# VHH binders against Methionine synthase reductase (mtrr-1), part 23

Target 1, 246 residues: Methionine synthase reductase (mtrr-1), of Caenorhabditis elegans (q17574r271to516)
Amino acid sequence: TKPFEVLVVSAEFVTDPFSKKIKTKRMITVDFGDHAAELQYEPGDAIYFCVPNPALEVNFILKRCGVLDIADQQCELSINPKTEKINAQIPGHVHKITTLRHMFTTCLDIRRAPGRPLIRVLAESTSDPNEKRRLLELCSAQGMKDFTDFVRTPGLSLADMLFAFPNVKPPVDRLIELLPRLIPRPYSMSSYENRKARLIYSEMEFPATDGRRHSRKGLATDWLNSLRIGDKVQVLGKEPARFRLP
Short names: E, the ipSAE of ESMFold2; O, the ipSAE of OpenDDE; V2, 0.75 times the mean of E and O plus 0.25 times the DockQ between their complexes.

## First folded at step 12 (VHH; framework vhh_ozoralizumab_d1)

Design y4 (from m4 with S54D F109K; at its last look DockQ between E and O 0.38; V2 from the best seeds 0.00; counts 0 for: pae E 10.9 > 2)
Fold by ESMFold2, look of step 12:
Structure y4 (fold): chain B 246 residues (1-246), chain A 126 residues (1-126)
Amino acid sequence: as target 1 above (246 residues)
Amino acid sequence: EVQLVESGGGLVQPGGSLRLSCAASGFTFSDYAMYWVRQAPGKGLEWVSEISWDGGRTKYPDSVKGRFTISRDNAKNTLYLQMNSLRPEDTAVYYCAAHSDEYLWQYLKSGEYDYRGQGTLVTVSS
């Protein structure tokens, strides 16, 4: 399905935010407007938020790739049908047109801990021999424990890896190829009345069963906490469609 | 160029067995978790099996657990699926797929994967 815009109409604390004995919970109410007209809803149905990546992290990554100054220039978007991977090109044979900023802000997941293939690209993208050696160790068979301990368990993002390895300058097209698609984040509606949906979410730290889970909660939770009355946000009323390009 | 080429599909009677293979090339096979997914006629993709990059962890949904066995040979860049006790409900096109994130296989149900093959048809029919 296509994303549509809803309006934030309230944002409140449900529990005392200063109590250390009660989990902090927030409530946000969004107005579906005309999109609610045909929605058949029951309590517990989910809203899927299209959560943008933070601008500072996007800018940091694009600067490190050497492409921040062209981030708003048009690029051609193409896909390989066998892989559903995104390719960027200078416009010459028009397919779909977008920008690097749009791709990294709304389409690519920059917060998920990098997998081994991405770490290998980082290793091949540095002139510093110590950085290269360390990155190659992290993506090696003998480095399995190190990878888990230092990348997955802490939930390091691409930006965290680039900060830790300051001489890495990855090709932007390899990041577009290897970064996962940014998937809308589901939140259960606690109530729905008169086109308005109420959502309650927790701000407490989760026990980390994997770094991806913690990292995803951090992005969406931080973004939800930043919403104010009058903000317009992009949502899906059902699970995201597969193979959709941004 | 990246290629995933499935083979071993065909027609088999209920209760029979098949062994699927997936030959990988054009990428570092041993960096990736590998998956089998299937698509029955008129249905969406269904996750069937997962194996970690080193082969040390495998996972299966209840619908195939105990009947299907995923394996890999990193020296030969080949993924396998042994399918036993096949049922008519197993009829589908079977795809091999690769994804670098072995801890959140649920993303494969949303269509997120790094590489996918063209598929091999398995028909289970009397």
Scores: ipSAE 0.005, ipTM 0.369, lowest interface PAE 10.9, mean pLDDT 76
Fold by OpenDDE, look of step 12:
Structure y4 (fold): chain B 246 residues (1-246), chain A 126 residues (1-126)
Amino acid sequence: as target 1 above (246 residues)
Amino acid sequence: EVQLVESGGGLVQPGGSLRLSCAASGFTFSDYAMYWVRQAPGKGLEWVSEISWDGGRTKYPDSVKGRFTISRDNAKNTLYLQMNSLRPEDTAVYYCAAHSDEYLWQYLKSGEYDYRGQGTLVTVSS
């Protein structure tokens, strides 16, 4: 299913945002407008927001790759003819003609913890022997525990990794190859009436760790928190048959 | 050259058991999440099991949960699927597949795996 545009008509705190005793909750109402007919609401249904990656993080990553200056230039994606991957295709959600900025903003999940293949790429992309050694440890058999404790469990993002290893300069083509797809985020509708869906969400926060210098909020949390009345956002009204978020 | 070679398929009676193996070569096996998928006659590809690169996490659909067990030996570059309490509806070609993404098993389509073997036939029949 193709995303459609809805209008934010209200955004407010349900709880005291300054309270340290209670988890912050926020309520957003979106108007489906002409798309209301496409939504067959049932209690417990969720809508899926197409959440973009933060511009600052995208810029940071592109800068580290040395391609920030060409981030907005149109490029054509092609499959490496030497690839051994089966049915290698450009994903349907990615246009063949695109920009690096667009791909990293809307198509690639830069917040998910990097897998071992990506960590290996990072290891190969640093001139610092200590960084290389550490990164190789993380993606080695001996480093399984370290990987789990340092990368997986804390849920370090690509940006977190790049911060932790400041001399790593990964090739952008390898990032595009190995980064997972950016997936829409589901939020349960608390109510649906008069073409308007009300959603209540709790903030997600990731604390500072050894690999993450600063605490950060979840991708969707930050984005939702930034929404204002009048904003237009892209959503999916139904979960595709083969699309199910954990 | 990347290769995934499945074995262990065959004919089994309902309630029986089979153990499938997949020998991997040509890539860093331990860096990839591994999957078993199957295709029944006239049906599409169905995900049946996932295991993380370290073997610490496994996932199953409800259709096979409690009956199938995925495991791996990274030292041997081998993936396994223990299938117990087999049912006629389990009849399919079973494929070993690899993907670098460990968390998108539910989003993967038939053509979205990085690597996949040629499969081994499992027939459950009286």
Scores: ipSAE 0.322, ipTM 0.687, lowest interface PAE 1.6, mean pLDDT 89
ESMFold2 (binder alone), look of step 12: mean pLDDT 81; pTM 0.823

Design y5 (from m4 with E102Y F109T; at its last look DockQ between E and O 0.01; V2 from the best seeds 0.00; counts 0 for: pae E 19.5 > 2, grease 24.5 > 24.2, placed apart)
Fold by ESMFold2, look of step 12:
Structure y5 (fold): chain B 246 residues (1-246), chain A 126 residues (1-126)
Amino acid sequence: as target 1 above (246 residues)
Amino acid sequence: EVQLVESGGGLVQPGGSLRLSCAASGFTFSDYAMYWVRQAPGKGLEWVSEISWSGGRTKYPDSVKGRFTISRDNAKNTLYLQMNSLRPEDTAVYYCAAHSDYYLWQYLTSGEYDYRGQGTLVTVSS
């Protein structure tokens, strides 16, 4: 299950990118090289891309936490002995020895809408009474409709929340605890031949009118669109999908 | 006012033993993980030992594992370090420290703690 590198050998539009009548579709071809025999992929199998978080969002979050200036220093994590948690452990997706930049770029999902526990930490991390009141409402039973309408449905990220609540300065340790694992993104192969896989994908955008400051594309789409011929990308090796027979 | 006061340092021969104590006041001692850290002359801080709030978990770096034992008495608000088989390389100022965060941050070049005492000198020489 260790990641390995594949080579981008083409990146092209499948539909006319200038037609406003058609959602843009792109195709990328990756060459598995010598890994192909080892991995036993078939058409219809999924390839899992290890997609990094955007550097601008990572830097914004780390700056708001007051730790951007030490983002590249090595850190060691351990479980706080004060906790009364029965099953306390370091999350399996977080390295014990790493850097803050590495954790927030490759290990932690910063794009998933914050859940109630994370919003509570944001509420605890501001001195602004109006921000605190609003954030506590969003994580309360009384505020469930507002949470759904303004956070979950629009797909606001942690960065979007921090932008909307400028006086919130969360402890980086609480973010590491509460942010979910950044999961490799699956893409089905449209074809697989000569150790090369072709993948077709559509753009996903979050419009600015949904409470976000800016429209943006999905994490994986932005990253895939940035790939050039000759780039090497990491994929996670996984067994092909299986059908269970009775 | 928070105070951490170390005692029990002194001069000891190689192979000897010392017991350090740290008296705590001004905070709820039983809510904090406790640590011993040391600083040899002209060097940076080095982590020496860690103990959970209840005393149920202890940790040591390889340099002292098997020779040093950390313990605590929450009824007396006191932290201890039993140091056996002392070596000249153990010569340092030893500090008592406390930390309350859910995750402990230890930087490879330095550590940050909520509270740290003034230290007690341990000298190991013939």
Scores: ipSAE 0.000, ipTM 0.093, lowest interface PAE 19.5, mean pLDDT 74
Fold by OpenDDE, look of step 12:
Structure y5 (fold): chain B 246 residues (1-246), chain A 126 residues (1-126)
Amino acid sequence: as target 1 above (246 residues)
Amino acid sequence: EVQLVESGGGLVQPGGSLRLSCAASGFTFSDYAMYWVRQAPGKGLEWVSEISWSGGRTKYPDSVKGRFTISRDNAKNTLYLQMNSLRPEDTAVYYCAAHSDYYLWQYLTSGEYDYRGQGTLVTVSS
């Protein structure tokens, strides 16, 4: 199923956003418009939001890759003919013809903790020998505990890593290769009436850690919080497995 | 003006304990990983302990592991080193040092720290 567009018709806090005693909850209502007849939604069903990555974070990553200036230029992805990888293929979550900005905004999960292979790429992409050594430790067999404790458990993002290792300049093609697919985020509908779905969500926050100096909200939380009446957003129905990125 | 002022050094017998303090000022203390390093007479600078900006992680070389404990109070802009079971080979000038990078690596050499204090002398002798 292809994503379809819905209209945000209401967005409000249902709890006191300044209360420290209770989790902040927000209610969003979206209008399915002409798609309502086709989707046969029922209360309790989940709607999958196509959540984009934050623009500032995308820019930060692209800048570190040295490709921010060409981020909006159309490019065609191709497999390196010299690759020794078996069954090398362009990931299904990226388009062959696209822009770097589009890929990093809508296709690639830059918030997921980098795996060891990606960390190895980062290690190879720094001019600082101390950074290199530390990154190699994190992606080594001996450094599994450090990797788990420092990267995986706290859920450090690519941006967090790049911030922590300021001399790392990763190649953008390797990031595209190794970053996982950005998956739509499901939210249960609290009600569905008159072609409108109501969603109530709790804010998710990631605390400050040694690898993340400042707390931040979850990707979806932050995005949902940014929605305003009149906004058009892309959503998927019940079958995200067949999702094709717009 | 950036200042790191070490204190707590002195003469102690083998097996004794000392607690060093480092008072930081002139920079955002909580943004820095902090280190204790030492220099024994006639020897080079040796890394002794590392603590992340939050204090959540600490590292020690094998030479002091189990005996020394690094800690920090970001509210007081103070770094500490609890030294137990002191040995004659621990005799050195101990320096407090700061580094803006917080990814915890122990390969820092002299001159790689952003800031370093004047040091405090620790003498372990019978």
Scores: ipSAE 0.000, ipTM 0.244, lowest interface PAE 13.1, mean pLDDT 86
ESMFold2 (binder alone), look of step 12: mean pLDDT 82; pTM 0.832

## First folded at step 13 (VHH)

Design z1 (from y3 with S100L; framework vhh_ozoralizumab_d1; at its last look DockQ between E and O 0.02; V2 from the best seeds 0.00; counts 0 for: pae E 19.7 > 2, placed apart)
Fold by ESMFold2, look of step 13:
Structure z1 (fold): chain B 246 residues (1-246), chain A 126 residues (1-126)
Amino acid sequence: as target 1 above (246 residues)
Amino acid sequence: EVQLVESGGGLVQPGGSLRLSCAASGFTFSDYAMYWVRQAPGKGLEWVSEISWSGGSTKYPDSVKGRFTISRDNAKNTLYLQMNSLRPEDTAVYYCAAHLDEYLWQALQSGEYDYRGQGTLVTVSS
């Protein structure tokens, strides 16, 4: 289960096989190199990519928290002694000694739609009465349908929420507590031969909506699209799948 | 559009041989692993063989291992299945199949294929 590095040896667009599709498929081949000797994969096994969050979104969030200028300073996470919480703890997916940029780039999931506890923190982090009222409504029992319709179903990210509520300035420590762990993204191998794995993926876009100002592609897709021959990327392996049709 | 066209089926006596072909178009054939699956009358789909995108790796279930050989010609966009020592239980409609989705491993575990041809009937009887 430990991350290891592989080399990108091919990254190309594929001709649209459906001729009328609005999506393009892409192909990536990675070379396992020295790690191939003990790996035994079959078609259908997954490669898990350790995908970083986009730098523009990380910078936007850290700027809104007022901490972008110190994002690269080493810091230590600690439990605030003045909290009244009985079980205040540092989340297990965050390093005790790290940088804010590292945490928001590689450790925290900033693309998953905010849960209602995080929305409540956003509501308490604005001086604008209209923003506060709306955010409190979204995390209320009466607002459950609106939360589903305007936040969860459209897949709004934290950055989208901050864009929609420009006066919200959340405390960075509360975001570290409430954002979920960023997990590796699985992609199935279409083949594995001679230490090389090939995988094929579809490009997806998320269109502009009431809360999202601009369209965007999925996190893993954007990152995979950015890979070039010669890039080194981190992956997790999985035990070979032995599932067979009867 | 993706097209897979099987051919080469027919009536053959037990112990005989038959070679199936599958002509592929509408996608980059050399990029994908390919599969043969079959459906006997009144039964579900049964996996018969798979071949890697380059042709360097092949796999078979015990029911056909040693009797069937999958191969491909990437220059001609054609998949083959050489079937020897045929038995009456090999009677089925044979399909050439592919899965072009980004989560191929999950599709293989479920036994679903996004693309398959119309099939070619193989009947083994005396």
Scores: ipSAE 0.000, ipTM 0.094, lowest interface PAE 19.7, mean pLDDT 72
Fold by OpenDDE, look of step 13:
Structure z1 (fold): chain B 246 residues (1-246), chain A 126 residues (1-126)
Amino acid sequence: as target 1 above (246 residues)
Amino acid sequence: EVQLVESGGGLVQPGGSLRLSCAASGFTFSDYAMYWVRQAPGKGLEWVSEISWSGGSTKYPDSVKGRFTISRDNAKNTLYLQMNSLRPEDTAVYYCAAHLDEYLWQALQSGEYDYRGQGTLVTVSS
């Protein structure tokens, strides 16, 4: 199930984007081109968009890791030979030969709430004793409620965490190890005709919280909103392989 | 060195009960979701039970739901499986397995675990 390219042929608001009373909806039409012949879509089927992470957040994270200057250098990933994990392998969604920027843009989900193991890494990566203490609390058994309330429930991203704890400088290799896979986002087709699929989506927004300084839109929302006629986007024709979810 | 050592297996009659234990060492036990999996003769690995790192969440397949209970003691680095109402089809080697909690790189259904023990044999026969 390799991604294939489709063409955005229409993008328009179906509601008043300036209305404060009505949730903004937008309709996008994509042309499958030559791939349409292989795709037997039925009404109600979903298209899976390969949504990239925002460039600004990727840069921010890479900068905090101290590797922004080498983000575009080609590198090769390898498994630690000292690992005791069974069946240790580089995930299929990560290429052996790649760049840090590419990995953080297209392979790693930087918007999902960090798990306890990752928070532990963050705790170990700060020079500030107060930050360390707080982060250790969040990833401890005693701090489970705080973790849930502060991190998981509001859905703090890695960037949110790094903003909240400004002295944390995580090692990039550990982030690569612990960040989840960036998965395609499904959207139900409102129609499929003449090689073209229409999608209608509503905007998702995340409000400011104690751990999120500013409100933001969902990853897919921002990306979809940025699409214009003529854009080429990557999609999956089938449901991506299932992986472990929190 | 990471070790998962299963114990408690043996021969039991249908309708009987067994309690399996798994002693874990060499890794941070409380950071891992723990699993019981089994392999019957001539069959593939089957997921039997899951417990979250804190023990607050458990999952079972329909094949064992209501009969098996997974639990853990993080202070003792020990995983347990209480098996009640055992059936001949439960005959298998039972393995303790560990996977980093909320680690989303691997699919549980594919049998992707970080660590797995050597197993203990459970035989259900009249």
Scores: ipSAE 0.357, ipTM 0.692, lowest interface PAE 1.4, mean pLDDT 89
ESMFold2 (binder alone), look of step 13: mean pLDDT 81; pTM 0.813

Design z2 (from y3 with S100F; framework vhh_ozoralizumab_d1; at its last look DockQ between E and O 0.06; V2 from the best seeds 0.00; counts 0 for: pae E 17.2 > 2, placed apart)
Fold by OpenDDE, look of step 13:
Formats: C-alpha cells, sequence, structure tokens
Structure z2 (fold): chain B 246 residues (1-246), chain A 126 residues (1-126)
C-alpha cells in the first residue's frame, strides 16, 4: 500500500516527563484530512507510521562505508549480470533510482539486529584479525549461542556492531543487499473521530550492553518524541494483521 | 546429528492436493526460519515458501501464492506445506530447509541454508 500524509495537530505529555519513577507517555493526534473518507478505521485499529532512521546513524554508517560524500547523489541500482546468485533481484523495498541517503533513511532497517549473512560481510570487511575472528565466530554454526546472546537477544543495531568493531568498513552495496526492509511502526488508536486519530505511546528504551555501549531509545520512540504540532508525517492505511513487524 | 526428513510426496492429478511434512531434529527448531524449496527436473532450486521462527510471518512466490500454505509446529519440531490446486509445473523434489536468519531474501541471495533435507518427490500428472 502507498503511504499518505497526515498532519500532527496535537502532541502532549500525558505523564510528567521529568518523573524518574514512571515511564513517559505521550499523546499524539493526527488529522487524516481528505484521506479520512477512504479509511474506515474501527476501534482498536492501529496507525502505521513510516518512521525514518536517525540521520546521525545513517551518516555514521555511510561514513564507515566510505560513501558519505556521495550520499546525496542520484544513483541507479542494478543487478550484477555476472551474479550466480539464485533469484537475484533488486529488493522491493529499494527504489531503482534513488540516493544512498534516502535508502538508508527510509528503506533499510538499520536498527534491526544483523543476520548472519550480514555479520559475515562485516567479518570480511575488517583489517583487524581479532575482529574478523570474533565476527566469524558469531556467524558460524558453532557460534549460534554467542550470536544469540550477543547480537540477537539484546537487539544490536548495525551501528552498534560497527561501533563495537571499529575497523569494519563494509561495502555499501552489500549493506543494501542484506539489510531488511524498514517497516512502518503500528500504534493503536485510542480514539478516532472527526478525521482525527489519537494515540498514546510509552517510550521504549534499550539499555547498554556488551555490544551497545550506550543506552538508546527505540527508533519510533525517538521519532515520535520529535513530532510537533504542524508536522506532516507519512502513514500507511489499514494493514492486514499478518503484517510483518520487526 | 541434524536431520530434516521430508514426507508426504507422491503422485497426484492436476487440481489435486498434497500435504508435505518435515520432521526436524538435532537443532533448536524454534530458533530457525524454515523454508520449502523445490527442484524440478532439469531446473535449478526454486524457493517455494518461508515461515518465520515463530510462525507469525509467511511468504510465497507468485508461482504458488494462494495455492500453498506453509505452517509449523514448534512443539513437534515439524514443518508443513499444504499444496492445493496442484499443476504439472509443480512437479519437483521438495526440500525442507532451515536458516537461522528470518529474512527470505537473505537466504535466497546467499543461496545458503543451514540445513536441508533429502527431499520428497511430488509428481503432478494426469
Amino acid sequence: as target 1 above (246 residues)
Amino acid sequence: EVQLVESGGGLVQPGGSLRLSCAASGFTFSDYAMYWVRQAPGKGLEWVSEISWSGGSTKYPDSVKGRFTISRDNAKNTLYLQMNSLRPEDTAVYYCAAHFDEYLWQALQSGEYDYRGQGTLVTVSS
């Protein structure tokens, strides 16, 4: 389904944002405008926000790939004609004509824990033998437990991995190839009336771990927290319940 | 020892149905995305279906979408493929495969599965 634009008409804290004892809750109201007529929301339905990746993380990744200077240049993706890969295709979540910045901001999930194929690429992209050894261990059959404990369970992001392994310089084309689709984030509507939907959300936080040196908030949390009255945001319409979420 | 054992294949007429099963052992089944792949005579390996580790997400190529249904029972370490409205072009050896990663495109691009069974033959013919 094609995203459409809605207007933020209200954004306020429901709880004391300075309280350390309770999680911060915030209420956002969005106006669907002319799109409301097409959308038959029911109580309990969710709004799917197209949440972009943080600019700082995108820049960080692109810098590590050595392509930050060309991040805004228009490029066309193509399949290597010499590829021997089965069913080689441009992922549907990536535009054929785009920019690196756009792809990494809106199309690719850089916050999802990297899979073993991506870890393998990282292992192949470091000049440090210790990093390579560790990364190869993580993506090996023998290292499944370590992978689970170190990467998957704590939910390390690509940026976390790159930070943890500072000598890794992955090729950007392989990242584009192996990063999953950035999926819209669902939020249940607390109410829907007069073309306006309200939602209340709690902040999500990821604590510091061995692979994540600093705590961070969830992708959607940070983004929602940044929303102000008058902002225009992209949302998807009503999606089937079987929608794949990160 | 890791084992994936497919069963349920056989001869069926066009328009018929079959249900394939795959019994998994020797690894933590619930940690892996599971796949059905097939190889027709004289053709390469073709992806048929994907199911996430939890069973919450399934994917199909257009060639089988609407006709095939993948499911899993993690308690029984078993993967299933319900095949309806079978066509002659569905004739192939069907393999059960496991991949720790939950993204089909990763598996397809790499061409690698962590584990794969010996396959079961499905023949669709009048």
Scores: ipSAE 0.017, ipTM 0.294, lowest interface PAE 7.3, mean pLDDT 86
Fold by ESMFold2, look of step 13:
Structure z2 (fold): chain B 246 residues (1-246), chain A 126 residues (1-126)
Amino acid sequence: as target 1 above (246 residues)
Amino acid sequence: EVQLVESGGGLVQPGGSLRLSCAASGFTFSDYAMYWVRQAPGKGLEWVSEISWSGGSTKYPDSVKGRFTISRDNAKNTLYLQMNSLRPEDTAVYYCAAHFDEYLWQALQSGEYDYRGQGTLVTVSS
């Protein structure tokens, strides 16, 4: 299944956005145009949005890797048959010319809290002995409680970890190997008629906590809130992944 | 090669119990959220249970809540499902599945999983 464009034709609040007693709900209508015949949708079906990572987070990561200046240069990627990744595939394409910016913006999940293999790469990528000791502790068995309390439960991203450990400069190729694939985000249609789908969604906000420097909304919600009438957005059909339960 | 191998299925009387196991190999098991899903004859797939990478968070649909318990042993790379108070409608092929995305709602709603096993049959019959 390949992404295609749909058109935003309305955006509005469904609930009072200033009420403290009710979560804010928004409604967006998208027009499938000619694609409607290929992808017969029903109310309750999911639309999968290809939601990009935020540019500020991508730029911060690429700068920390020392590659921001070349982020837009074209490069070729290939599958390494003996990699640390589970399925050894290049995210988002196979043997494509791409850029580092494209990979980190559309192909790699930078928001998922780092697992122990990624934290060990961060530990190996700093010359600061205090940072190295702390990162090694977080990826050790003895540090499991601290990892849960300070990384997993707060939901820290890679960017949050790099901010907390300013001398860590990870090799970009190790991040490409270890970061999971960014997947399209599903939103259920409340209605579908005349090639147009309506979606109702609730805003989700992540409050500032220890380790997370700012409150933030979920990636998809923040992006959806930014959409305006006339915007074109990329969506994926009903089969968004290579794994499908029969 | 990634493998997920389910075991522990079989025939059981209504009201009985079974414990399913899933042995994982070929990936870092402790980095993955794990799932049980099932497919009854002539029906679509239904997720049955979910457990976070550490085992600290579990989730169940209403159809099995209070009867099924998911657990994991990261030292043994093994996922478990304890099924109690079994009913004839629990008859299905049960699969274990793995997904690296920590946003569990999206994975559960989409049916998208990185890996799944071959399944083990559970039959609940008098």
Scores: ipSAE 0.000, ipTM 0.130, lowest interface PAE 17.2, mean pLDDT 73
ESMFold2 (binder alone), look of step 13: mean pLDDT 81; pTM 0.815

